# Ledger of designs, part 11: VH-VL binders against q9nrl2r1430to1533

Target 1, 104 residues: q9nrl2r1430to1533
Amino acid sequence: GGVHELSAFEQLVVELVRHDDSWPFLKLVSKIQVPDYYDIIKKPIALNIIREKVNKCEYKLASEFIDDIELMFSNCFEYNPRNTSEAKAGTRLQAFFHIQAQKL

## First folded at step 4 (VH-VL)

Design h18 (framework fv_ficlatuzumab)
Fold by ESMFold2-Fast, scan of step 4:
Structure h18 (fold): chain C 104 residues (1-104), chain A 125 residues (1-125), chain B 107 residues (1-107)
Amino acid sequence: as target 1 above (104 residues)
Amino acid sequence: QVQLVQPGAEVKKPGTSVKLSCKASGYTFTSYWMHWVRQAPGQGLEWIGEINPSRSYTNYNQKFQGRATLTVDKSTSTAYMELSSLRSEDTAVYYCAREVYSSGLSPWYYGMDVWGQGTLLTVSS
Amino acid sequence: DIVMTQSPDSLAMSLGERVTLNCKASQSVSNYVSWYQQKPGQSPKLLIYGASNRATGVPDRFSGSGSATDFTLTISSVQAEDVADYHCQQSYSTPYTFGQGTKLEIK
């Protein structure tokens, strides 16, 4: 990606990290705290990993960046029942992301 | 085993178009980006473009923008490169090549790990 | 476009000698450099990716190093089967670009 693309992805990731509903997504889920997570979720990802990929220029297209963010939300909704705090946070953060992604 | 199969040769007249194929087998076709690279006789390698087979996202070398068109047929695991308005300078071996998988758990630096054998395109008379 | 310049254009080595091939980028490409081996009539074969990581099945005598603008491919003990053209490539920015190649021959 270009320097301009990296700036846009970095800004969006920072906005997601700062959002009140980012807490389930900041780091990979702990095996100690949630032992069955990695039995269910085969492609784990989190905002810290996405941010690292942005900083290393690993996204060639906005669509690749968007796909990784959407994978993160998809994992949340697959593992967590709809009535959980995690799923509710994911729903609100995903809506925020869809609004911000219009800038890309 | 993982392989990309291309036709051996094509001969075309100037001003025509050609559509080159690349049939993938031995892996999940939609999980890897596909690149097209050419090499004129005795010359270096030149990148033409890339396509994501899952969503048909493409990026092109500006030199080929408007002349090259990359497509895929997911049902047959086949990638295609169409090149229009052919000239003698387009005479080259055309390769398709698979990009190494990128993931959040293991950084990859976008090398090309599997290559087709190449199609020799000759543009003459 | 980022220009990749390889040196030397060609070299001839004796069996068992150490050889170094150089690749210079016109601007920083971080670690996004791959090296390919190409024998006459064959497709390129990936040797090194990410400047220093050996591809699966590549012998230990091949190693890569460098970052930013200056990259090196080293063959610690040249063997007869190493006769080939060697190409470096940057994948930091599109269009991805290759060097002109270095031809390795045995004396």
Scores: ipSAE 0.005, ipTM 0.580, lowest interface PAE 13.4, mean pLDDT 86

Design h19 (framework fv_ficlatuzumab)
Fold by ESMFold2-Fast, scan of step 4:
Structure h19 (fold): chain C 104 residues (1-104), chain A 125 residues (1-125), chain B 107 residues (1-107)
Amino acid sequence: as target 1 above (104 residues)
Amino acid sequence: QVQLVQPGAEVKKPGTSVKLSCKASGYTFTYYWMHWVRQAPGQGLEWIGEINPYGSYTNYNQKFQGRATLTVDKSTSTAYMELSSLRSEDTAVYYCAREVYSSGLKPYYYGMDVWGQGTLLTVSS
Amino acid sequence: DIVMTQSPDSLAMSLGERVTLNCKASQSVSNYVSWYQQKPGQSPKLLIYGASNRATGVPDRFSGSGSATDFTLTISSVQAEDVADYHCQQSYSTPYTFGQGTKLEIK
């Protein structure tokens, strides 16, 4: 064999997924549970989609990866009022992401 | 290389339906909104509708509501536009176009950065 | 529906001249305006989106400006390959609508 190492993007996604505040971001928002979400959010994204893109080597630059993570947070803040548990989780997770992204 | 491939031409009789295809390659198909736009000979561009391939969420121009149906096949990365009850005034070049990805930027602007070659639909006896 | 009106309908310019194309919306569309170049027999090509953001691969001689109802596409030094129809589009409200186009020719 060889040695398997996680890429920097994969490592960062894993850390985001493991964070306590990742729950609003793990999967795409359900249209059944939140019917108006897709009327408001035109570019839906979630950590499982971003991880899939990392695994398929679809990010050529760190900036492209960072843009997708920032889109995820932007969608959260656009749909969810600031006083919601979703928006509060997003605020904390985004701060964590900014610290971890310094490694990129 | 990112591209959208469409058939060159289709000829249909009045009163029939047509289903035009648009095959995407070189990018993650489910990630970008797909638009359909037509252009009659010598005329301007006219927006028909848009589809989100991930959720199959659609928005239509009211002019085409009830006649146009947008669908996708995720397994083949292909978008479809079906137009029913065809008349001579439906003769036009039909384009599919991918919406620009403006990740992290608010607002999202909704411009179309990649276009298919277009399919010329001719509706005649 | 929001109506987009372009002016002039056509322009004939000399090589190297500055070209200004106008687009007016019937109501405010904020910054949700894109510009497209279309050469004879070809698909439209995105030049500008969000009123002023240049698309990837577009030469820097192309620039966009404006907000609300009045928008401008500028070509700082027109070249032979710029002969085309230019279309503006609003994406502020569905249905998204295009202007009638401005035809640019070289003298």
Scores: ipSAE 0.006, ipTM 0.575, lowest interface PAE 13.7, mean pLDDT 86

Design h2 (framework fv_ficlatuzumab)
Fold by ESMFold2-Fast, scan of step 4:
Structure h2 (fold): chain C 104 residues (1-104), chain A 125 residues (1-125), chain B 107 residues (1-107)
Amino acid sequence: as target 1 above (104 residues)
Amino acid sequence: QVQLVQPGAEVKKPGTSVKLSCKASGYTFTSYWMHWVRQAPGQGLEWIGEINPSRSYTNYNQKFQGRATLTVDKSTSTAYMELSSLRSEDTAVYYCAREVYSEGLSPYYYGMDVWGQGTLLTVSS
Amino acid sequence: DIVMTQSPDSLAMSLGERVTLNCKASQSVSNYVSWYQQKPGQSPKLLIYGASNRATGVPDRFSGSGSATDFTLTISSVQAEDVADYHCQQSYSTPYTFGQGTKLEIK
């Protein structure tokens, strides 16, 4: 992608990071706090990893960027029960993401 | 006892590189992010970057990106920070610090709970 | 980058007094603020993280409060051992940034 595509991905990641519901997604889940997480979730990802991939120009298509963000939300909903604070935050942030992603 | 051990001091010439070590003990090294923070004499704290020892994911302060490189050796539970193209302005105490997480099903609030004693890096001709 | 501003730069208190230290972020950092105590010649020590969560082993006279842009560290009854520099830090967005510090002295 071009410079405009990279700028769009960077802007969207920054908006996600700044959102009040981003707290479960900023960094990889800790093995200490959640010992079984990596037994259940086979493709862990977080906003800091996605941001680094954007900065290294690793996304060739907008669909690849969108797939990584959706994987992050999918992991959240797979691990966290529906009525947890994490799942509720993920639901709200994913809705925000879907609105912002229309700009891509 | 959870401990991070750093060398006391390093002296380097301008234009050279330094590789500072931070040896962890008393906990599972790969379960916690490691941060690097510096403090110039009489100044505040400045964040350099962070590394996840399990996956070697890194985030850098843009001020240091391209000059600082964070690595780990899982076999020795040691984290490293290499800083290149040294200037006199890089004279500071360099700390490594372990990140702790709030209670819950995922890490959501973060703080640096265990710090090394710091390495005083002096860059002078 | 997010700028963290602490106030006051320094203060001197009498033993047993209630101490309030302030930290302001240039934009919302939600609850992602930590407080550190640093004594001369020593490494920083974590006091509070997530704005209000006390770190393990920290005396209950230390408490944190605030959200978004305005944060406070309170020492309910200051003791001689509390003489130190206090630093706030945001971990909401990279680069993580620290305030300039507040120096606490005893009269």
Scores: ipSAE 0.007, ipTM 0.589, lowest interface PAE 12.3, mean pLDDT 86

Design h20 (framework fv_ficlatuzumab)
Fold by ESMFold2-Fast, scan of step 4:
Structure h20 (fold): chain C 104 residues (1-104), chain A 125 residues (1-125), chain B 107 residues (1-107)
Amino acid sequence: as target 1 above (104 residues)
Amino acid sequence: QVQLVQPGAEVKKPGTSVKLSCKASGYTFTSYWMHWVRQAPGQGLEWIGEINPYRGYTNYNQKFQGRATLTVDKSTSTAYMELSSLRSEDTAVYYCAREVYSEGLYPYYYGMDVWGQGTLLTVSS
Amino acid sequence: DIVMTQSPDSLAMSLGERVTLNCKASQSVYNYVSWYQQKPGQSPKLLIYGASNRATGVPDRFSGSGSATDFTLTISSVQAEDVADYHCQQSYSTPYTFGQGTKLEIK
């Protein structure tokens, strides 16, 4: 292929950011707004951090990139009860991610 | 007195499996990620994987994927690492280590602040 | 995988000297670098996390600096108890990786 693997990760992150359900994932959760989040979630991550890693060429394998995206979703489901808007957004965005990741 | 207690040594034959334990005390076990790291004689440290004791989420170094399995028993505050299909190259000291709590500051910096004493695994006939 | 390379492999210092240990990442790890001290027969001990933050109970003679790809651990006045292997580690990207270690001896 003519497209570097890193470019594929960048394109996928852009698609995730543009998705309507990305709002819980765009930035790290605020400790001021959600004080107990960091008592529960020990490996916080968000799309802005993942995009920085992509831009700095930190992902050498698709599996490393996928692991960080999956960590983001795992954090969402660990913190947020299943019936919350955050958990519902995470469920839909994760399904979208799995479809798009098949193109990696 | 935050402590991680590991057995001193294990001797196994090639082709067998081993399950190493790491008993935590002095802190809330489910509030900290637990790491497993090994060190072959005279060599550097090698990260095997990590586990969230609350939910059981795991991440592995792909070098150990399929051979290493991390689990926890919350009722006894004990973490386990099972390593299968043992080879002589698996002879090493195996450490469990607790990830430092970042206290909600950003950016988060991850380090392992409490380590077990290590279990010397010898794989030989 | 991100490769961490330490230099020198070993060094011998006189008591009271300032010692500098280097660690280079193959790619930017921002400030996600920790330093560990390991004495013979013992477990590693966390000295520095986040490139420059001293861990609880670590003497103030130990300090860390650097960012992106180049990191330094400094001991301002080396003591006999500082004889150990020193390891750097990146925690920016999985798998987390360690340098090969620098052995510090007293002459």
Scores: ipSAE 0.000, ipTM 0.579, lowest interface PAE 13.4, mean pLDDT 85

Design h21 (framework fv_ficlatuzumab)
Fold by ESMFold2-Fast, scan of step 4:
Structure h21 (fold): chain C 104 residues (1-104), chain A 125 residues (1-125), chain B 107 residues (1-107)
Amino acid sequence: as target 1 above (104 residues)
Amino acid sequence: QVQLVQPGAEVKKPGTSVKLSCKASGYTFTSYWMHWVRQAPGQGLEWIGEINPSRSYTNYNQKFQGRATLTVDKSTSTAYMELSSLRSEDTAVYYCAREVYSSGLYPYYYGMDVWGQGTLLTVSS
Amino acid sequence: DIVMTQSPDSLAMSLGERVTLNCKASQSVSNYVSWYQQKPGQSPKLLIYYASNRATGVPDRFSGSGSATDFTLTISSVQAEDVADYHCQQSYSTPYTFGQGTKLEIK
């Protein structure tokens, strides 16, 4: 990508952050508060990490950006049972993302 | 010297179960995830599952879920893979392998850096 | 499941030649691809992780590149000890899957 692709990624990350269901995804899960998370989740990621990568121009392809967002959702569903607030938020935010990603 | 020691061979009849061992030495056993991978004669590698020796958390390839059981014995630094309802298609070399250590909160990468010699399992009458 | 496809299935090279091995994922795996070398009768040995990082003790002639769906392992000057099967693996999502392997031979 170019600068135009970077601006599109930045805009999409901002829209995800502003979404009501972003709260489980804003920052990495605390090891102190959730000690077993990092034993189960091999590739932790969060919106703040993705945003930093966008700002440093580390995504060369739109597919790389999309993959990191999908990894974030995959981690959520792997760790959190379906009946949790986290999993429900993840399901709704992922649906929103899929609609927005069609424009990339 | 970091090493994983496995028995050379095992012969079993169809319908039986086998329990393969993997003895670790030269490192802190509980600090690394252990993987099990098999390779049928003339074929590629196939991931079976992984276990965290510290907490006994397991993840399985769904193809083996229900037939494979991964366990560890911390006192002997030994990992085990039990495979039930054996059939001729289970004839393969079975490897245990240690995952690359990561102490960071964002492990970008993953690979298996230390492998056992493998156990040749032959399933035949 | 993510399918990893390697090409070619086999190749024969002369000593000192540049070798290129390819690996394609059925969907994006970002950079989460590792390459392994397996000599006859031996266990696999890690060569490359996270698409382009060389494992400790691996000679400089081995390098990896690629992202998303297309990955390449390059040997800049093939040597006799490089005769082996080479396997790529994705570790992006479970189940972790391997390609079918590429056999490298010397003429």
Scores: ipSAE 0.005, ipTM 0.593, lowest interface PAE 12.8, mean pLDDT 86

Design h22 (framework fv_ficlatuzumab)
Fold by ESMFold2-Fast, scan of step 4:
Structure h22 (fold): chain C 104 residues (1-104), chain A 125 residues (1-125), chain B 107 residues (1-107)
Amino acid sequence: as target 1 above (104 residues)
Amino acid sequence: QVQLVQPGAEVKKPGTSVKLSCKASGYTFTSYWMHWVRQAPGQGLEWIGEINPSRSYTNYNQKFQGRATLTVDKSTSTAYMELSSLRSEDTAVYYCAREVYSSGLKPYYYGMDVWGQGTLLTVSS
Amino acid sequence: DIVMTQSPDSLAMSLGERVTLNCKASQSVSNYVSWYQQKPGQSPKLLIYGASNRATGVPDRFSGSGSATDFTLTISSVQAEDVADYHCQQSYSSPWTFGQGTKLEIK
């Protein structure tokens, strides 16, 4: 049964998932729940996608991992107006991410 | 090895409640959503709900909302489903199952890749 | 709720025959359909996800196709070990829903 060590990327994703403000980012919203989402957002992504990519060793550089996390936040701010709960959660979680990403 | 371990059987009287367990091992418990699915004898599968173990965020099938409660204990990597106001129609095998996702930048495709062996709940006098 | 309807309810095939199982959604579910195999007395096993992607360890004889409302699971050459119930499931919208299942037997 192979042993897997948590990578720095995996540890950071776990910290993001555990954060109180992660709820908008845990997984993709279906097209039926938010019909216009995929018309506006051209590169949908969520923490579950990012974690799967980490587990499959798809990130060769820290910059690639950071780009995917930043894409997730960019999508949030593009779709959600500034005064929404989603945008506020995204702002706080992004700040937390920037602090943690200094370890990379 | 990735495993979900459930008790074999439970017998309950109508009107009571039951709390079924699902112990995870071999993976990071907080990284994957956990689903609960039931199957009455000789019948199809019915989705009850899902829980994110990291945040305890839950989504329920409306049919079970108010009767089913999903919880987790992160210290023991154990998920629980409590079902109240039991009736004979609740007699079924109850499964827990881990959700897995495909990678990439397009909308994620979901599937339940690891299942517990199921707990047979019998509701009778 | 999205209703998933499978057909036929059951079928009996000879070894080596091509088997096609059908699943219809009451409204479009895009490609968010999974197929599960359930052998007697066992838990379901994931075969296909995202309509056409084979899960790890699943033999090449299993394939999935379809989109929107109409989906098929094909077994190109049925083997004795394929005796099982097969369930389709949508993950497009909550609640996740399953078809009633198709029972596959050998003649």
Scores: ipSAE 0.006, ipTM 0.574, lowest interface PAE 14.3, mean pLDDT 85

Design h23 (framework fv_ficlatuzumab)
Fold by ESMFold2-Fast, scan of step 4:
Structure h23 (fold): chain C 104 residues (1-104), chain A 125 residues (1-125), chain B 107 residues (1-107)
Amino acid sequence: as target 1 above (104 residues)
Amino acid sequence: QVQLVQPGAEVKKPGTSVKLSCKASGYTFTSYWMHWVRQAPGQGLEWIGEINPSDSYTNYNQKFQGRATLTVDKSTSTAYMELSSLRSEDTAVYYCAREVYSSGLSPYYYGMDVWGQGTLLTVSS
Amino acid sequence: DIVMTQSPDSLAMSLGERVTLNCKASQSVYNYVSWYQQKPGQSPKLLIYGASNRATGVPDRFSGSGSATDFTLTISSVQAEDVADYHCQQSYSDPYTFGQGTKLEIK
């Protein structure tokens, strides 16, 4: 909690959004473009939702914020075969997140 | 037989560009990422970048960003690396390598299981 | 960039000896480490990926271990054909980086 902690979450989300590998994670997966996604992924999430939760002060603990980011990556790896551009972007962005999250 | 075939050697002058080829055979070209790695004489391996032949998505080592360009030609199952503004320090063996992944667990672990023989690029006046 | 440091730079072993090669990452790379064997004049050959998974066709005498920052490649009983340079590589963080290599020789 608090203003300083929210600023840290906002800064990290902004860095993730600006990263070249954020493209699969910016918004929820389209049901029209990917019809089976929601049959496989039961807890969908994306960076725009996480950022909205940060702005609404919905994260009470840093662990809750980290859990939502990790859920986003877990969903990516569950749905996308490893040889996809989505899975590779996810691996690189998750590595970037882990390095940046050490500051939290 | 899975193989990647590269030309043996190229000689270029400083300031020019080179486009190196890597012809794949014996597997589905679009199912595996292709990496480019170089090795200067007597030195270690240096990663240049990777390309997904399926969608042409690329990722580069920032050291080579703006100088290296990775492309593929699906019709010939050939990957290319173009390197511009050549310097003597670019003299090295350039390898293409196919990426393999572990199955069963997510996220998967990556390795380069098939390598070309390498092209020796010599940059001299 | 994550720096991969191998040790020793070179070693000479007798046939049948157990060989241990070390690789250290400057930051955690979890299990995203591969090991390659490179014989003189040849391209690298994948031995291990994901820190401990042996690549197809690689003899059982080769094994990998470690996680986070410290990784080891072990050859349980070195053979004459194992003379080569050995390279570790991380594929966790962009850019992917290799160690400087360890040269293995037979006495």
Scores: ipSAE 0.407, ipTM 0.836, lowest interface PAE 2.6, mean pLDDT 90

Design h24 (framework fv_ficlatuzumab)
Fold by ESMFold2-Fast, scan of step 4:
Structure h24 (fold): chain C 104 residues (1-104), chain A 125 residues (1-125), chain B 107 residues (1-107)
Amino acid sequence: as target 1 above (104 residues)
Amino acid sequence: QVQLVQPGAEVKKPGTSVKLSCKASGYTFTSYWMHWVRQAPGQGLEWIGEINPSRSYTNYNQKFQGRATLTVDKSTSTAYMELSSLRSEDTAVYYCARDVYSSGLKPYYYGMDVWGQGTLLTVSS
Amino acid sequence: DIVMTQSPDSLAMSLGERVTLNCKASQSVYNYVSWYQQKPGQSPKLLIYGASNRATGVPDRFSGSGSATDFTLTISSVQAEDVADYHCQQSYSTPYTFGQGTKLEIK
């Protein structure tokens, strides 16, 4: 393989995926393991879906990319009580995202 | 108007327990977490714990876990903190305070925007 | 537990001076810091939440800044009514912890 620069969106998604607090966000929530999730959350999304959209050049504006990341966090806080490990991880990862997103 | 009302003072003997009340009005009681914080005379603020009035989920400062019990009565919009095995070091003003962050809002900021006037607990023999 | 350390312990300022109060966390708390004002015999009053967001009704002379471990509360032009103890608090991780407080006096 050749050496090339990642896109700004790809670099940011990679940073989020590699973060210690990314575990609740890596894949879509399982309907089998969490049956009521999709009754509450109407626009599910996860980092694997966002990364796929970045790789397919589906984000035309930085705002569209940011909106999908923010939707992911909003879903977390809607579903998970704030004393859960999921909500705490989401809080930390969202703060990290806000700092990194200043570069977009 | 939003307010939290607490009783003025309590005097208890060492080894007993106390149950302090915090009556909420002017907002949807079940939509905001309630915190309990104490302040010993001349000292700083110390967080005891928090409760979600809707689901009764609680988080405690480990220092108080096993001694503090947070509960709510939704029918009267009242939060309670019970503290057992009282010692003289528990002498402090005890505050209830409403979290600025309501369930489901983003960003997930915390902070205490409405405070009760405090209850002075004196633990002496 | 995350330790919050405030500096200075106390300061005396002349009316109209700019005041800077500092708060340091023992580890990163991102922007999850609140500032409270407490006058003698009163409950604390929220001034700033999320490091830099001013609470409703708080005069614009109060501002907050900082991230990660270092935070500041600034009063651009101190008034007599600002005499109080000021407390910072982290809400990033339980137990939520407060600094020891900074006492502000007028000289």
Scores: ipSAE 0.007, ipTM 0.597, lowest interface PAE 12.4, mean pLDDT 86

Design h25 (framework fv_ficlatuzumab)
Fold by ESMFold2-Fast, scan of step 4:
Structure h25 (fold): chain C 104 residues (1-104), chain A 125 residues (1-125), chain B 107 residues (1-107)
Amino acid sequence: as target 1 above (104 residues)
Amino acid sequence: QVQLVQPGAEVKKPGTSVKLSCKASGYTFTSYWMHWVRQAPGQGLEWIGEINPSDSYTNYNQKFQGRATLTVDKSTSTAYMELSSLRSEDTAVYYCAREVYSSGLLPYYYGMDVWGQGTLLTVSS
Amino acid sequence: DIVMTQSPDSLAMSLGERVTLNCKASQSVWDYVSWYQQKPGQSPKLLIYGASNRATGVPDRFSGSGSATDFTLTISSVQAEDVADYHCQQSYSTPYTFGQGTKLEIK
């Protein structure tokens, strides 16, 4: 929606990107490095894609922005077993996101 | 039987470093994260950090960042916590603890299900 | 950091009584709360994780409930062996933090 909402989304994405646990989420998973990823994950997304959507004003509602972030975490937990560093980073970053998203 | 074995006690002088061990047995060491938690005499529990033995990925409580270093030796199924620049307020029982997860897909709940007996670290001049 | 506050600091109960221990988070932690029992001179023992899930081997008289900021650990029909300190912990956000503990004694 409004300019205020756009600024809030941008600020939140910047905070997620700067978080120590953002490393699994910065860019789309490489098909070369992880060949089976796209056989399992049908709606891939990453923070760079979400940030681009924010900058292009593609989110009309806060719920749409939140849904994309939650999809990113859902993909992480679907692909990565719970004991992986990716899953643990995802769990912590998701918690951080939930805390920050309460301000939206 | 799943066990985490720690030394009983260590005595150190202020300004020195200590490296505490935690030897795991009875399970696949690389399949579970390991936490380090301390408890000062008569006080509550304080989380120091966690390590994934599979890839050595670590996260620290910022209060201990730069002073605590968590490592593992996969060949001996042993976790280590090194604490530098020791002060008298570092006197505490130091525990290692294994993390367990919920069996469902989501949400991913975690708890520390197996604990070492603790090492009493005394820092005194 | 998220602050976990337990209440009461201590209580004394009669055998067979229903006991309720409280834990409050300074901000929402959803249901990412664990409870630990610690007997004198021993390591903590996991009782509950994810607010309401009993750990393996924990008697069914122990139950957890709550969400967001307010959590409770309930012991139906307290037994002599339940004398211990009880600690709550949030695992929602790092650093993971514990409450100060509640000491349970039998009259």
Scores: ipSAE 0.270, ipTM 0.800, lowest interface PAE 3.7, mean pLDDT 90

Design h26 (framework fv_pamlectabart)
Fold by ESMFold2-Fast, scan of step 4:
Structure h26 (fold): chain C 104 residues (1-104), chain A 125 residues (1-125), chain B 107 residues (1-107)
Amino acid sequence: as target 1 above (104 residues)
Amino acid sequence: EVQLVESGGGLVQPGGSLRLSCAASGFTFSSYWIHWVRQAPGKGLVWVGEINPDRSYTNYAPSLKDKFTISRDNAKNTLYLQMNSLRAEDTAVYYCAREVYSSGLKPYYYGMDVWGQGTLVTVSS
Amino acid sequence: EIVMTQSPATLSVSPGERATLSCKASQSVSNYVAWYQQKPGQAPRALIYGASNRATGIPARFSGSGSGTEFTLTISSLQSEDFAVYYCQQSYSTPYTFGAGTKLELK
């Protein structure tokens, strides 16, 4: 409950941020650098946004937190071909997330 | 030339097991996602599963997850499909197929660009 | 799972005519649709990726269009070598699903 759940979410986000494969996910994709991204991805999200939501206590259920992380990976695989560096990073980071999420 | 060659198909009894191989040549095998796709005689194409370049991720059609296992040996440029608990409904030509390579942000490249000629698996008593 | 529905099941046309093949997804698959050609006894051959992009070596008479749930493969001037079964496939989410195919046959 409460602060203990917040601490668990924060710990997991920090572990994701520190992972070598987090680079495509640290911040929102730039519309200037990738103009077609927001034509394809309708619910953009990134680790900085998820961390802000954790800090503002916007996740009331673990499932809401997990849904946002999974949305982030879903967006990655939707926009990026599966054999790109971005998709490869996403695949490895998602596998890491599934292992770490067992601690929740 | 870029090629995928399947082998290991044949006649197997219901409940039996079989291991298919797919030998890759002419490209950097370790850089590609590879798929298994099957086709029953006179029927359409059915996706079996996929494996990523470094083997850290595999995914399967839900009905096949508990009986089929995909693996790869990047040093030997070979993909495998281990099939267990085979039934008559698993009778099909099994194809290995390479996913289109794309670098950077190019979602339009999703698809399978190179296919083997297939290997026939017949499950019969 | 996402269901891909192809229509018609069989299309009878003559060489030189235009053929239009339809593929509908049960939910949005964005532009993650590929088209394949298969002749009897042969492996499938890639034609189109990402709804509209021709594969290497595919003639300009083949074109793909669509997004979301409705997709079309058009062959603008049929040649005798084009009579085959055509499959659409979505790669938006697993399991990646194929349509049942449209058989293009000589009228």
Scores: ipSAE 0.008, ipTM 0.590, lowest interface PAE 11.6, mean pLDDT 86

